# Ledger of designs, part 12: VHH binders against o75319

Target 1, 181 residues: o75319
Amino acid sequence: GNHIPERWKDYLPVGQRMPGTRFIAFKVPLQKSFEKKLAPEECFSPLDLFNKIREQNEELGLIIDLTYTQRYYKPEDLPETVPYLKIFTVGHQVPDDETIFKFKHAVNGFLKENKDNDKLIGVHCTHGLNRTGYLICRYLIDVEGVRPDDAIELFNRCRGHCLERQNYIEDLQNGPIRKNW

## First folded at step 1 (VHH)

Design nb4 (framework vhh_h_nbbcii10_fgla)
Fold by ESMFold2-Fast, scan of step 1:
Structure nb4 (fold): chain B 181 residues (1-181), chain A 126 residues (1-126)
Amino acid sequence: as target 1 above (181 residues)
Amino acid sequence: QVQLVESGGGLVQPGGSLRLSCAASGFTFSEYDTYALGWFRQAPGQGLEAVAAISGSGDYTYYADSVKGRFTISRDNSKNTLYLQMNSLRAEDTAVYYCAAKYDEWGSDTSEYDYWGQGTLVTVSS
């Protein structure tokens, strides 16, 4: 199907790099088959993603796709020079510890292998907001020692949209630090 | 327009196995179907909880922590049927099991599901 994700048009395609980090968040790119449902100015293909990142004078070194589907675009729609990692993450519920571990491991691995450059880790779910914001903030809190409210504020400002799911916000503010991962 | 019909429930002893089926009509289970499918259950005196879900392609699955390693969700697009294989059953798995479908990407929020079956009772008891 060519069904545009609900509320997808309501969100900015790409946020800004989160200062002091290697993270940039965006909504899911939609492959060419979706374009007949979109005005030209609404299109956000994988190619459009890379053009918008370049317009910010940034470069992607990794894409982490948190969606629970592959129907929106395919890894082969991305430049071969940019690694793609799929971490299947269910919407609405707070990601489990295994998912959090996979995300932290991927980020730590990227940073270790990219210490000599300034390439970004691009993270997205469907809207680039709730699952995306949760996992980025969880990393900043648990690994980098950022205060929860500061991590959330930084993500919200740079994404251009505020985290919407109260259970995600509650877990970030008051939940346990996942130090075992 | 979509109809979901569960079957396969019944009485089973602790440690036993049971396979639930959900036959769909009104749409087909294509390789790139936009319908997310899942199983929910409601134990006596409790609310609905998500058990397992499967993507349109059948390649990606979710399981609640309480059933991970014991239950397996699968789909057969040629039979337009969703399955839940339940192994190592426990008394706390006793519930009415519901098949549910949602257009678009899957989530565990029961309020987002468009179509529900009638439910099939699973009783785990000696």
Scores: ipSAE 0.028, ipTM 0.421, lowest interface PAE 5.5, mean pLDDT 87

Design nb5 (framework vhh_h_nbbcii10_fgla)
Fold by ESMFold2-Fast, scan of step 1:
Structure nb5 (fold): chain B 181 residues (1-181), chain A 126 residues (1-126)
Amino acid sequence: as target 1 above (181 residues)
Amino acid sequence: QVQLVESGGGLVQPGGSLRLSCAASGFTFSEYDTYALGWFRQAPGQGLEAVAAISGSGDYTYYADSVKGRFTISRDNSKNTLYLQMNSLRAEDTAVYYCAATSYDDYGLPYEYDYWGQGTLVTVSS
């Protein structure tokens, strides 16, 4: 039935909150049907995600799911109290301007509605690395004015893994600032 | 035991149409959302390029910019068959076309597809 994504086991389930931001990155949670293919210590369900966030003394206020599939888990597997947003993003390719625009609008909307709390925006793709890191760094560069190398370093440190896709890194470092909101 | 077998290739005139089929055996499309399926092509002397992909549910599709609006990918889970409807064919569409299956959600690039067919030749020429 349910195939574990290639190299998914190689990545830390949840990173740390990125200081100075509301972002936290993680790899895709896998619903109960995947557990037959995982040792107990390898399991990372939607419930496990929320437990690990609480262990860091943090709270999720929004999940942004960047995967191009619903195979890994369903929104119904998440607590009803946490908003879920799907932005379909094909892997390996630098996200297009429409995808970048949707991400920026979701983040800006969340921040405006959550001025009175310290809840986090959880962002994931399959490994919580390339699509996830690209869109978070793109937001920091374009909206917050962070230098590209500083954004990438901050993401890598907090995620616990370095961005791997050279085309994503090159676009962040040398590509145009996207003036889309 | 997993096999993908392409058919429907051949010679067509520019502006013509072809429908490629890919019959799967050793796994079932009826296993909901288990495998994404895609079409890739390799033109003479060129590298392998992604053409189109469809999710396990059939609800999500990818198309390369060069074929968007001309090609349509679809699947028939009851027949365990993937299709590529190719319209408004151009000389530059001449290539060997491969179908492929993957458990990953990364549809745009070929290197993480798990299973591949043998390919079917499409020639667009007058």
Scores: ipSAE 0.015, ipTM 0.294, lowest interface PAE 5.8, mean pLDDT 86

Design nb6 (framework vhh_h_nbbcii10_fgla)
Fold by ESMFold2-Fast, scan of step 1:
Structure nb6 (fold): chain B 181 residues (1-181), chain A 125 residues (1-125)
Amino acid sequence: as target 1 above (181 residues)
Amino acid sequence: QVQLVESGGGLVQPGGSLRLSCAASGFTFSEYDTYALGWFRQAPGQGLEAVAAISGSGDYTYYADSVKGRFTISRDNSKNTLYLQMNSLRAEDTAVYYCAAPEDYYSGEYRYDYWGQGTLVTVSS
């Protein structure tokens, strides 16, 4: 039930906006039931997420949740003004083409509807690192034509942690471009 | 959307055999997951107990002492299916059997948060 995800405390709660993009990455927020297992300074609730982004002078326009569960927090824990999208993404495996397409489609739709503002797309998995970093970098490479090395470096620097999964890194650097539909 | 569906339970006499299957949908099996999939059981009036677990590659398995040498866990990643071959069944193996998967394969989160509906195994003469 209220068990903190393994190594969740090892990661910074929220990264910085990735310059030249609308992306910001963070680790999964934890609803209030988890706070009994956390020191006050370790808490990172949905409310804490929005406070930290506001402290960076940024505003969220969309949250994309890549975790394979909904036990960490509920959409109802988020402000009703911020859209929430769930894309169930299995860890350890490179995301399949259907998952990559869903992510690209959501990002493209957001950007089209938000041409007149500077709101961010917040992306998270459990740690806001491997699945999150993979899909953001995959989007930058496949859709925006960014060099793989540059996309990875930009994500690593802005997240404050380097992508850890070698199969993800290998796919980004040397794998095929996904031309979904 | 995430579902685990067990099958293969039933009534069997002591010393008999059954093979349980667990079909997964909404996620895919991986050779790189360690202890990602397991079988648990709950006997009437008892708590849940772990029976067996298997790594993504199939190279590493765990068995409870009560079933070691009698049960064999296996997986077919191409079919998204987990199996439990149960041999030399005893009356004390009577239980509802659940297959389970961790919610998140990252960071050694080996808590089993996705469960099937269970399949009843009754061992009686």
Scores: ipSAE 0.006, ipTM 0.176, lowest interface PAE 11.1, mean pLDDT 84

Design nb7 (framework vhh_h_nbbcii10_fgla)
Fold by ESMFold2-Fast, scan of step 1:
Structure nb7 (fold): chain B 181 residues (1-181), chain A 126 residues (1-126)
Amino acid sequence: as target 1 above (181 residues)
Amino acid sequence: QVQLVESGGGLVQPGGSLRLSCAASGFTFSEYDTYALGWFRQAPGQGLEAVAAISGSGDYTYYADSVKGRFTISRDNSKNTLYLQMNSLRAEDTAVYYCAARGDEYYTDLSAYDYWGQGTLVTVSS
């Protein structure tokens, strides 16, 4: 329905680009039907997302939506120039290997097709924190060889909020590297 | 396509126990994107009353004062099922019990539930 997600207002709408990467993380945008339950300064529509990224002198080239629902906004609410990819993720357990693989493939494909520009990969779940942070860090560790603690610190700093799920943090620090095949 | 189906209602004597189940289809129980779930009841000639609710994480529960200490709400995410364990039943608990769901929501706003089952009758009588 039109109800605001639990704790959604507690998080900054958009983080900063993660230096040395093409990633930017944000919380789920909410279409205009949700705005009757929000103060003007709390609104964060798809249009607001693109305006905030432009304010940082950045440009989105891909959105990866990790939520399990499409109730919050429709792909049609996004500019036609920006590809949209849905990867359904369950929010309790560490994402499974199939989900990790899909994320890595989408990122690798984008980077190969966008060698001639500096467009960003925007990633979000409901809060743009736990599933989002896990998959971005998992990519940096497994594909780019970043040390786990460095990946987590970089994400936390740029998102403006620290990863909250201890099982996700534990998997990133001490779990097996998922080889990209 | 979201559907909720209640079961477990029936006739029980005062002081007895009963367990209601609500099977969900068309959505999956997951922590952050999990539907907050609740039980509501309507006695003959009365309005709809909130009974119990459980948050998407399962960490937060609500109980109406009339049932606190007697009823327990729980969810089994592996079975996509919500439960209401009803103990020490009283004649005043006689009602049609409805299962309800709301997407990614704070559970204390019971009026914001989006999806409703058809109800199951619980009669407490000697």
Scores: ipSAE 0.013, ipTM 0.233, lowest interface PAE 8.4, mean pLDDT 84

Design nb8 (framework vhh_h_nbbcii10_fgla)
Fold by ESMFold2-Fast, scan of step 1:
Structure nb8 (fold): chain B 181 residues (1-181), chain A 125 residues (1-125)
Amino acid sequence: as target 1 above (181 residues)
Amino acid sequence: QVQLVESGGGLVQPGGSLRLSCAASGFTFSEYDTYALGWFRQAPGQGLEAVAAISGSGDYTYYADSVKGRFTISRDNSKNTLYLQMNSLRAEDTAVYYCATSDYEEGYYSPFDYWGQGTLVTVSS
């Protein structure tokens, strides 16, 4: 099955770059096999993703895929010039410390290797909202020292949709900072 | 079209074991064609909790901290079936267990077609 993810059509395909950061969030791209179930204006393939990023005068340097499946598109559907990282992240529960540290390590490594350019880190889950927003905000809070409410507001504004999961929001606002030793 | 049917729940004493099964129809288990699969539970008066998940390839598994070392998730693609082996059961494991895709992401808990009807597990003497 080529079933469209639940509520996928309800979300804007690509957000705006988060000012002061290298992050841009989007919903999962869908490979060609899904296009029979979509109107032309609803299509959002890996190619469509890169076209929409270019329309914003931005360039992707890394894609971090947080979905717990590979059925939506293949890494081979992406340009060979753009690194792809899969971090299997289960929905509903706050991501565990191992997942958070993997995300932080990937972001820190990208930033260290891309000091001489302005390429973006593209982050997505299924909707590009809850898991995506949580991990981006967690990074901003723990590593960049951003206040939780400011990180959440910045993500919500740039994504065009508000974080919905109360347990994620509560952890960001009141949970412990995950310091990497 | 997608249907998930849970079985294997029941009453068990603390320290006992149960194996839950989830039979899938309407799709085939494969690396690229299958949603990642997982088990969620809802204890009386509590919200939905993710228990365990397994990727389409079977190479990656997730376990909630409360069940690590006691529960094992597995899949049999030839039988189109997902399993949860539950060992060293505790009273706190009492809940309705649901088979579902772990890739699902909503603002609130709302059962959808991919979620099974649930199977009750009661751990008591």
Scores: ipSAE 0.014, ipTM 0.368, lowest interface PAE 7.1, mean pLDDT 84

Design nb9 (framework vhh_h_nbbcii10_fgla)
Fold by ESMFold2-Fast, scan of step 1:
Structure nb9 (fold): chain B 181 residues (1-181), chain A 126 residues (1-126)
Amino acid sequence: as target 1 above (181 residues)
Amino acid sequence: QVQLVESGGGLVQPGGSLRLSCAASGFTFSEYDTYALGWFRQAPGQGLEAVAAISGSGDYTYYADSVKGRFTISRDNSKNTLYLQMNSLRAEDTAVYYCAADLYYDESGTPYMDVWGQGTLVTVSS
């Protein structure tokens, strides 16, 4: 698939690090084959991702890819020094408990292995917004004890775009805490 | 909701022809809805092989070298159906044939070739 995802160009490529956390969110990078359909200033390849992270004086230690597709880029398009984890997450519906558990386990494992550095966990779906924002906020609420509205505000501010999907927002605000350990 | 159902398989003699059909539901065959549609096959005791593909627009096609010139992939958007016309069939074409779709809606899709049919058996023998 070499078609640009719907509304992909409407979103900022990379957000800011979420203060007090190791998270940074971004939209899906597009491999070189997509560049013929993009103006130079619209390009956001895996290489562009790492350049933009470096420009913020940050360093990625893990990428978690939440898209339910392999079409946009391949793990081999990423530097070998950065681990890549795929968690297939279907859009539209709130992620199930197994998906939430996998995400929490990956984050906790990274943090244990990276106690002596300040490397970031990069999280993305197609737009780096709904699935990405939900799982990051779910982690902050369930594991870190952050108030739902505070987690959502922090994500929205740092991503530069507000969570759009009302069922995700509703679950974060009023849904049960998932105790996955 | 999204589904593909194959039909048209059966027993045919070497040199014969078959037309496979793949009925789609829950999505449309357009460049805005579908990136690609394709046919794959799995022969007894062998792995999955890509046979033919057609883009969502219908403007681009691919054929495996083993079937090039013998098989033709096509689509009928009014029927939301994908076809594989198989001519000059050989014993080595014996396989279960699967249709598959690569959708643009990754939010509702799966990895590369988001939707798969159940398969239809084609046997080429005397």
Scores: ipSAE 0.013, ipTM 0.166, lowest interface PAE 8.0, mean pLDDT 85

Design nc1 (framework vhh_h_nbbcii10_fgla)
Fold by ESMFold2-Fast, scan of step 1:
Structure nc1 (fold): chain B 181 residues (1-181), chain A 124 residues (1-124)
Amino acid sequence: as target 1 above (181 residues)
Amino acid sequence: QVQLVESGGGLVQPGGSLRLSCAASGGTFSYSRSYALGWFRQAPGQGLEAVAAISSSGGSTYYADSVKGRFTISRDNSKNTLYLQMNSLRAEDTAVYYCAAGYWSPTYLEYDYWGQGTLVTVSS
């Protein structure tokens, strides 16, 4: 269906690159079939995503899609030059260790392959906030040794919206570091 | 895969009641127990609107302001069936009603699977 996700219009389409990292967060792009439900200034298609990234003088090298659906856009709507990875995550619950491991593996692989460029890892869920912010912050804390409050503050500032889900914030601040199996 | 089939639609008089059901036709509906389930409607000349939703456990529900106090959503996980009890029906409730399955959060519901719809007409 062409149902617009709840509260999707309330969020900025794309955040800023997180300084010192390769991450940029955004809300889910909506394919052209959704535009009948949107005012022109509300449209955010896959094409719009790439235009907004370019306007920031940045370039995407990978998209990680954390939604549990494929109804919003198809990988075929993305440029063939940009790899697309789907990691199915459910909202409300803190992502499980398997999901965290998949995310870390994808990020580490991208960084190893892209040492000689400055391309970004684009990460989104539906709103580009809770699941997206959790996994980015979890990576920064567990892999890069960033202090939890610093990771959260960096994400919030660059996304332009604060993490909303208290259980995610609690896990980031006080939960265990997840080690690879 | 979840396959959704609505039933129970029809013609009713204003002030009347209808009960809609949503279930798989002729197959296993086991995955419905893992999903939040909801009802959407599309009235003539209008866009799709959310009516009601219920979490996978049944512990959380949502109702649109337009139906709150008149409609009740429920599910029977043993039968893999979703219900919408519609009371005190009004002409403005006339619409095609769709059931949908997806994943719940307190702030949104993501729907991946949709039924084909069932028409409800409220008219004298």
Scores: ipSAE 0.000, ipTM 0.120, lowest interface PAE 17.4, mean pLDDT 83

Design nc10 (framework vhh_h_nbbcii10_fgla)
Fold by ESMFold2-Fast, scan of step 1:
Structure nc10 (fold): chain B 181 residues (1-181), chain A 126 residues (1-126)
Amino acid sequence: as target 1 above (181 residues)
Amino acid sequence: QVQLVESGGGLVQPGGSLRLSCAASGGTFSYSRSYALGWFRQAPGQGLEAVAAISSSGGSTYYADSVKGRFTISRDNSKNTLYLQMNSLRAEDTAVYYCAAGFTSYYPLDSAYDYWGQGTLVTVSS
């Protein structure tokens, strides 16, 4: 369907860049076919995403899409110059080690290839909150050595919404560090 | 088990054209299983560079600035084959070209690719 995801309107479209990192989080953009069910101020298309990033004086260099569906927008709705990575993740479950590995590898590769610029890694799931926040925080903890509570606080502040899934929070705080897959 | 095999490399003069192919062999590998496909190259004395990538559906493509307008990536899922049409070749295009497949819809990041071919040499010289 053409149905708006549950609670999608409750979340800010785009957060702020997470200081000291190349990450920015947002909720899933919805292609134009969804807009007939939305007020003008509620619209958040792929075009709207890039406009909002530009309004923050930022530029996207990579989009990582964590949704388990292709129905909300197509990669062809994005500029051809912006790489798009799809990592299928199911909601509610802590992402498995293979998924965490794929995310870390994509981020590390982007950072290595983009040493001479300041382009951002945009990460989203449906709401840009739980799966998105988990994988970003997992990267910061495991790869960059950030303390779990500091990573979570940084994400919550910059996203404008707090991680909601207790199992995700518990894994970040008390779970094992995922060394190289 | 799964192996990618490149073909179509060779010697060509500047301004010439080549078409590279990459075919899956062995196992149950299928490009229709949401595999993103890409071409990477490594020139003599240089690191690995992304050249072009194509989404699982074939609807989205990436090209490095150095090849945009000259190279065209395409895929034929019914034949499990990836192509790179290389036009207006330059001396700086001389490299070993690798095809790669990953379990994602689109990306030009080498770390995101799970399967790699052995490479095919493209030499552009007079």
Scores: ipSAE 0.000, ipTM 0.137, lowest interface PAE 14.4, mean pLDDT 83

Design nc11 (framework vhh_h_nbbcii10_fgla)
Fold by ESMFold2-Fast, scan of step 1:
Structure nc11 (fold): chain B 181 residues (1-181), chain A 127 residues (1-127)
Amino acid sequence: as target 1 above (181 residues)
Amino acid sequence: QVQLVESGGGLVQPGGSLRLSCAASGGTFSYSRSYALGWFRQAPGQGLEAVAAISSSGGSTYYADSVKGRFTISRDNSKNTLYLQMNSLRAEDTAVYYCAAYLGTSWYDRPAEYDYWGQGTLVTVSS
């Protein structure tokens, strides 16, 4: 079935660009088949995503989809000009090292290919919060040398919602740096 | 390109206060895109040293040991302006003060890591 993800309506569709980075976080867009279960003001389709990004005077150059399903929307629902990368992650668990390294590799590759523009890396899981916030903060801490509390505060402020999973927060603050990617 | 312009410098007696402002304008970058914004100073005959830095969110700050408890850094993103409130000024605070922007995700007190610089504003603390 086309059931709306649990608690999906509780979150803002799109955050703000994280200043000093190329990251923007959002909740999963839902294809047309979900619209019959939503009020007009609750709809957040792939088209709505791009409209909201443009309203902020920003442009997406890459979407990283962290959901463990392909039910919510298909890559074909996105503009052909925007690359799409799927990294399957399970909710509730801190992402494993293989997942972290895949994310870092994708981000580093995008930044090398996009030195001459200001396009954003859009990152989402189901709610655009826990898995999304963890991987963005992990990148900032491990690759960019950002202090953990600064990375978390920046993400929380720009997303408009605070990271909820204590195990994710604890790993970011006290966990090991993942150097091999 | 980010362009930074400092103001608020001047002559002040020891123990006095000054507030410096740094106005940001840009062609390709907005003020809010900078992760770290900072104040640096250069005293006569000395090298450039870090004074204070603030994250883009305003939630995280750094201060050099020489200014902790006396100086406060803040920002107003709606006005594209960075501030440095300087209290309990000492003769040793006499310097040209520069604002600078680091277009990255970490801040550090190394001048070489900052990409954009203002022209500087002179602060003279005279007894």
Scores: ipSAE 0.000, ipTM 0.106, lowest interface PAE 20.3, mean pLDDT 83

Design nc12 (framework vhh_h_nbbcii10_fgla)
Fold by ESMFold2-Fast, scan of step 1:
Structure nc12 (fold): chain B 181 residues (1-181), chain A 126 residues (1-126)
Amino acid sequence: as target 1 above (181 residues)
Amino acid sequence: QVQLVESGGGLVQPGGSLRLSCAASGGTFSYSRSYALGWFRQAPGQGLEAVAAISSSGGSTYYADSVKGRFTISRDNSKNTLYLQMNSLRAEDTAVYYCAAHPYESYLTSTGYDYWGQGTLVTVSS
């Protein structure tokens, strides 16, 4: 039996593109088998994700899945033309340096290969908030030189929800810059 | 730059075991340590199927549902070698097995794997 992730219904499905970047954040899409537990207005399948991004006049070029599970949807539920990257992250701890490196490497590689288009990097965890917001902000701070408070404000505004985990916020504001890559 | 070479394939009876190895060659060993590594297979007349993947550190692994509990992926970064321990083999496991290296961690499809080996044949038959 599939059950809906805790608090998943509390969050907006898809944020807006973060201006000046190629990032867009969203909550985890749920495959067709979950839809019997959802009202029509609550459904957010992989198809719904692509429809909502198209409605914003945007196009996905990469999906980065930060969940520690394969149960919500399969990569095969996505269009074959959109690359899918799985980075397994646990939900309560600040991502470790290896995870931060993987994320930075994926983003940098995508941007190098997509210089001639405006396709977006879609990033999600379960709620598209804490792990997602942390890694996007960490990239902006460490690679792009954005001030921590500015990165956090930009993410919060565009996602439509504020980062909730204080340990993540404290690491972004006061933690070391990861100069690993 | 990575050159990947598979070995360890062969004929085995149902219920048997095989261990596949994948080694970087030609002085490219350092690159294999920075990559996620995976095993893919292709049965005759069928498409490429992801089997297992392992992160650069070895701390994260992925397995296809068809092989969970039977196959174990591991790597030895000091030897720049990837392994696939295959237990409880079935006729359905008959395929050419490829190792592949990906610069971005944990892709579950063949898309984005930059370096591929030549493949090693595994035949499960009595």
Scores: ipSAE 0.000, ipTM 0.132, lowest interface PAE 16.2, mean pLDDT 82

Design nc13 (framework vhh_h_nbbcii10_fgla)
Fold by ESMFold2-Fast, scan of step 1:
Formats: structure tokens, sequence, C-alpha cells
Structure nc13 (fold): chain B 181 residues (1-181), chain A 125 residues (1-125)
């Protein structure tokens, strides 16, 4: 359907790069067919995403799409030079270990292949907040050794919105480190 | 339906060179979004052998020990084309060469989902 995602308009389209990392978070872009239901200032297409990142003097090297649907935009709507990875995740539930390891493996592979540039890993779910923030923070905690509260604070500041799901926050702060590859 | 089409095969003398190409046809398949592209071969009466593979960025390549130093894999994303430059060809390189693409997530585990129909390379003494 052409239904705008619930609360999608409540969130900033794209955050800032998280300093000291290659991550940038954003809400799901909506293909042109959704624009009839949006005011001009509310539009956030795949083209708008790349324009906004360019305005920050940044460049995307990978998009990781965490939504459980393919209805919002197609990979074909993205520049051909930017790899696209779909990791199907459901909302409200803390991502399982398989999903976490898939995310970590994708990030590590990108970083290995992009040592000589400063391109960003763009991560989004529907709102670019809970699933997105969880997986980015989980990576920083488990792989980079960042303290949980520091990872959460960094994500919240750079995204411009705080993680909302208490179960996600609780898992990041008190859950086990997922060290197994 | 998207089809991968190989070209550049033929008859060549030992020590000669050939350049194989693989292009998308019949659709809008983008090699720039493929995580891995590769070449495989099958000699008469033998099984399928991986020859070479290249990552989406071109930053990572694989070569079978039998072809290292002689073959070079490359991609031109602007032309949606994969290449295999084959130098110092030997009689044992005689095979049907297949282009393959993995358009899913492949970091650490390539799964080649799309295959061409093959192009014959004959190295004759």
Amino acid sequence: as target 1 above (181 residues)
Amino acid sequence: QVQLVESGGGLVQPGGSLRLSCAASGGTFSYSRSYALGWFRQAPGQGLEAVAAISSSGGSTYYADSVKGRFTISRDNSKNTLYLQMNSLRAEDTAVYYCAADIRYTYGSPSFDYWGQGTLVTVSS
C-alpha cells in the first residue's frame, strides 16, 4: 500500500554521522508514489536521502535496510554505485542473535573493503530509531568495546531522537555481549 | 527475466590470450549492487570448478591456484560487465566458462544465484 508509516512524520529524516564511527541513521525513504500524501517539506525520497547526506559533506557506501517490508522503496531507486543489504527484522522485539551477527558481519566486511575511504554505512528501519539504534549500539558495545550508556547517548545525540523501547535499552545495558561469530 | 550472457570464447593456441565478458541482457540487473561476481568452468567429463571471483567494490578478488598469475578478473560497473582476462593459456584450461552473480548479502559466504549459459574456450595444440 500507499499508507504512510505510523508516526513516520514525527522523526527527523536523517541524523548526523556518529563521530568516531562510519554510521549514519535515517528513517525509511518513501518512493515518489507516497509524495501525493505528503506536503513538500515532508517528502523524503531516496533522492532526498542522498541530497541530505551530501549536504553534510558525507558519502554513503552501503545501505542496510532493517524493515520487514519492501513496500516503501525499491533498491532500484538507489544509485547503482551504493550496495544495498536487506536484513528482515520485526519491530518491538529485540533482534535475535542471527540478525545481530548478520549485521556485524556486514559492517566488518564493509570496513575491510573501505579502509582507504571515509564512506558511511547508512542504517534504517521504519523510523530509524529502535531497531536501527539497537543494532548500531550493539555493534559499538560488542565489537568496539564502547560502554553501553556511552553508545546509547552517542546514537541519541546524532540521530536527534532517543531510543524509545525499554526492552532494547535494557538489553544493551544489562544483556550479554554477543562475542560468538 | 534477467539473463547473464557470456562472450569472447573461442579457439586459441597454447600460450595465447582471450578476454571473456559477461553482460546482463533482457532486464535491469545491476552488477554494481552485486556483492560477488565470478567465473566458473567445466571441462569435458569433469565437475564445475571455481576460477575467479570479485567483490562488489572490486577490492577483494579470489583466484583458483591453477590460474593465479595468469588470469585477471575485473568489473566495469558503468557497463554492467564482468571480465576475465586469460593469459598464458594451457590445454587444461579448455572448458565451458560460466559467469555467475550473487545479488544477495555475500560477506564471507557467496551464494551464486544467477548463471549464464556458458561460453566454450578451446586451447588446442
Scores: ipSAE 0.000, ipTM 0.163, lowest interface PAE 13.5, mean pLDDT 83

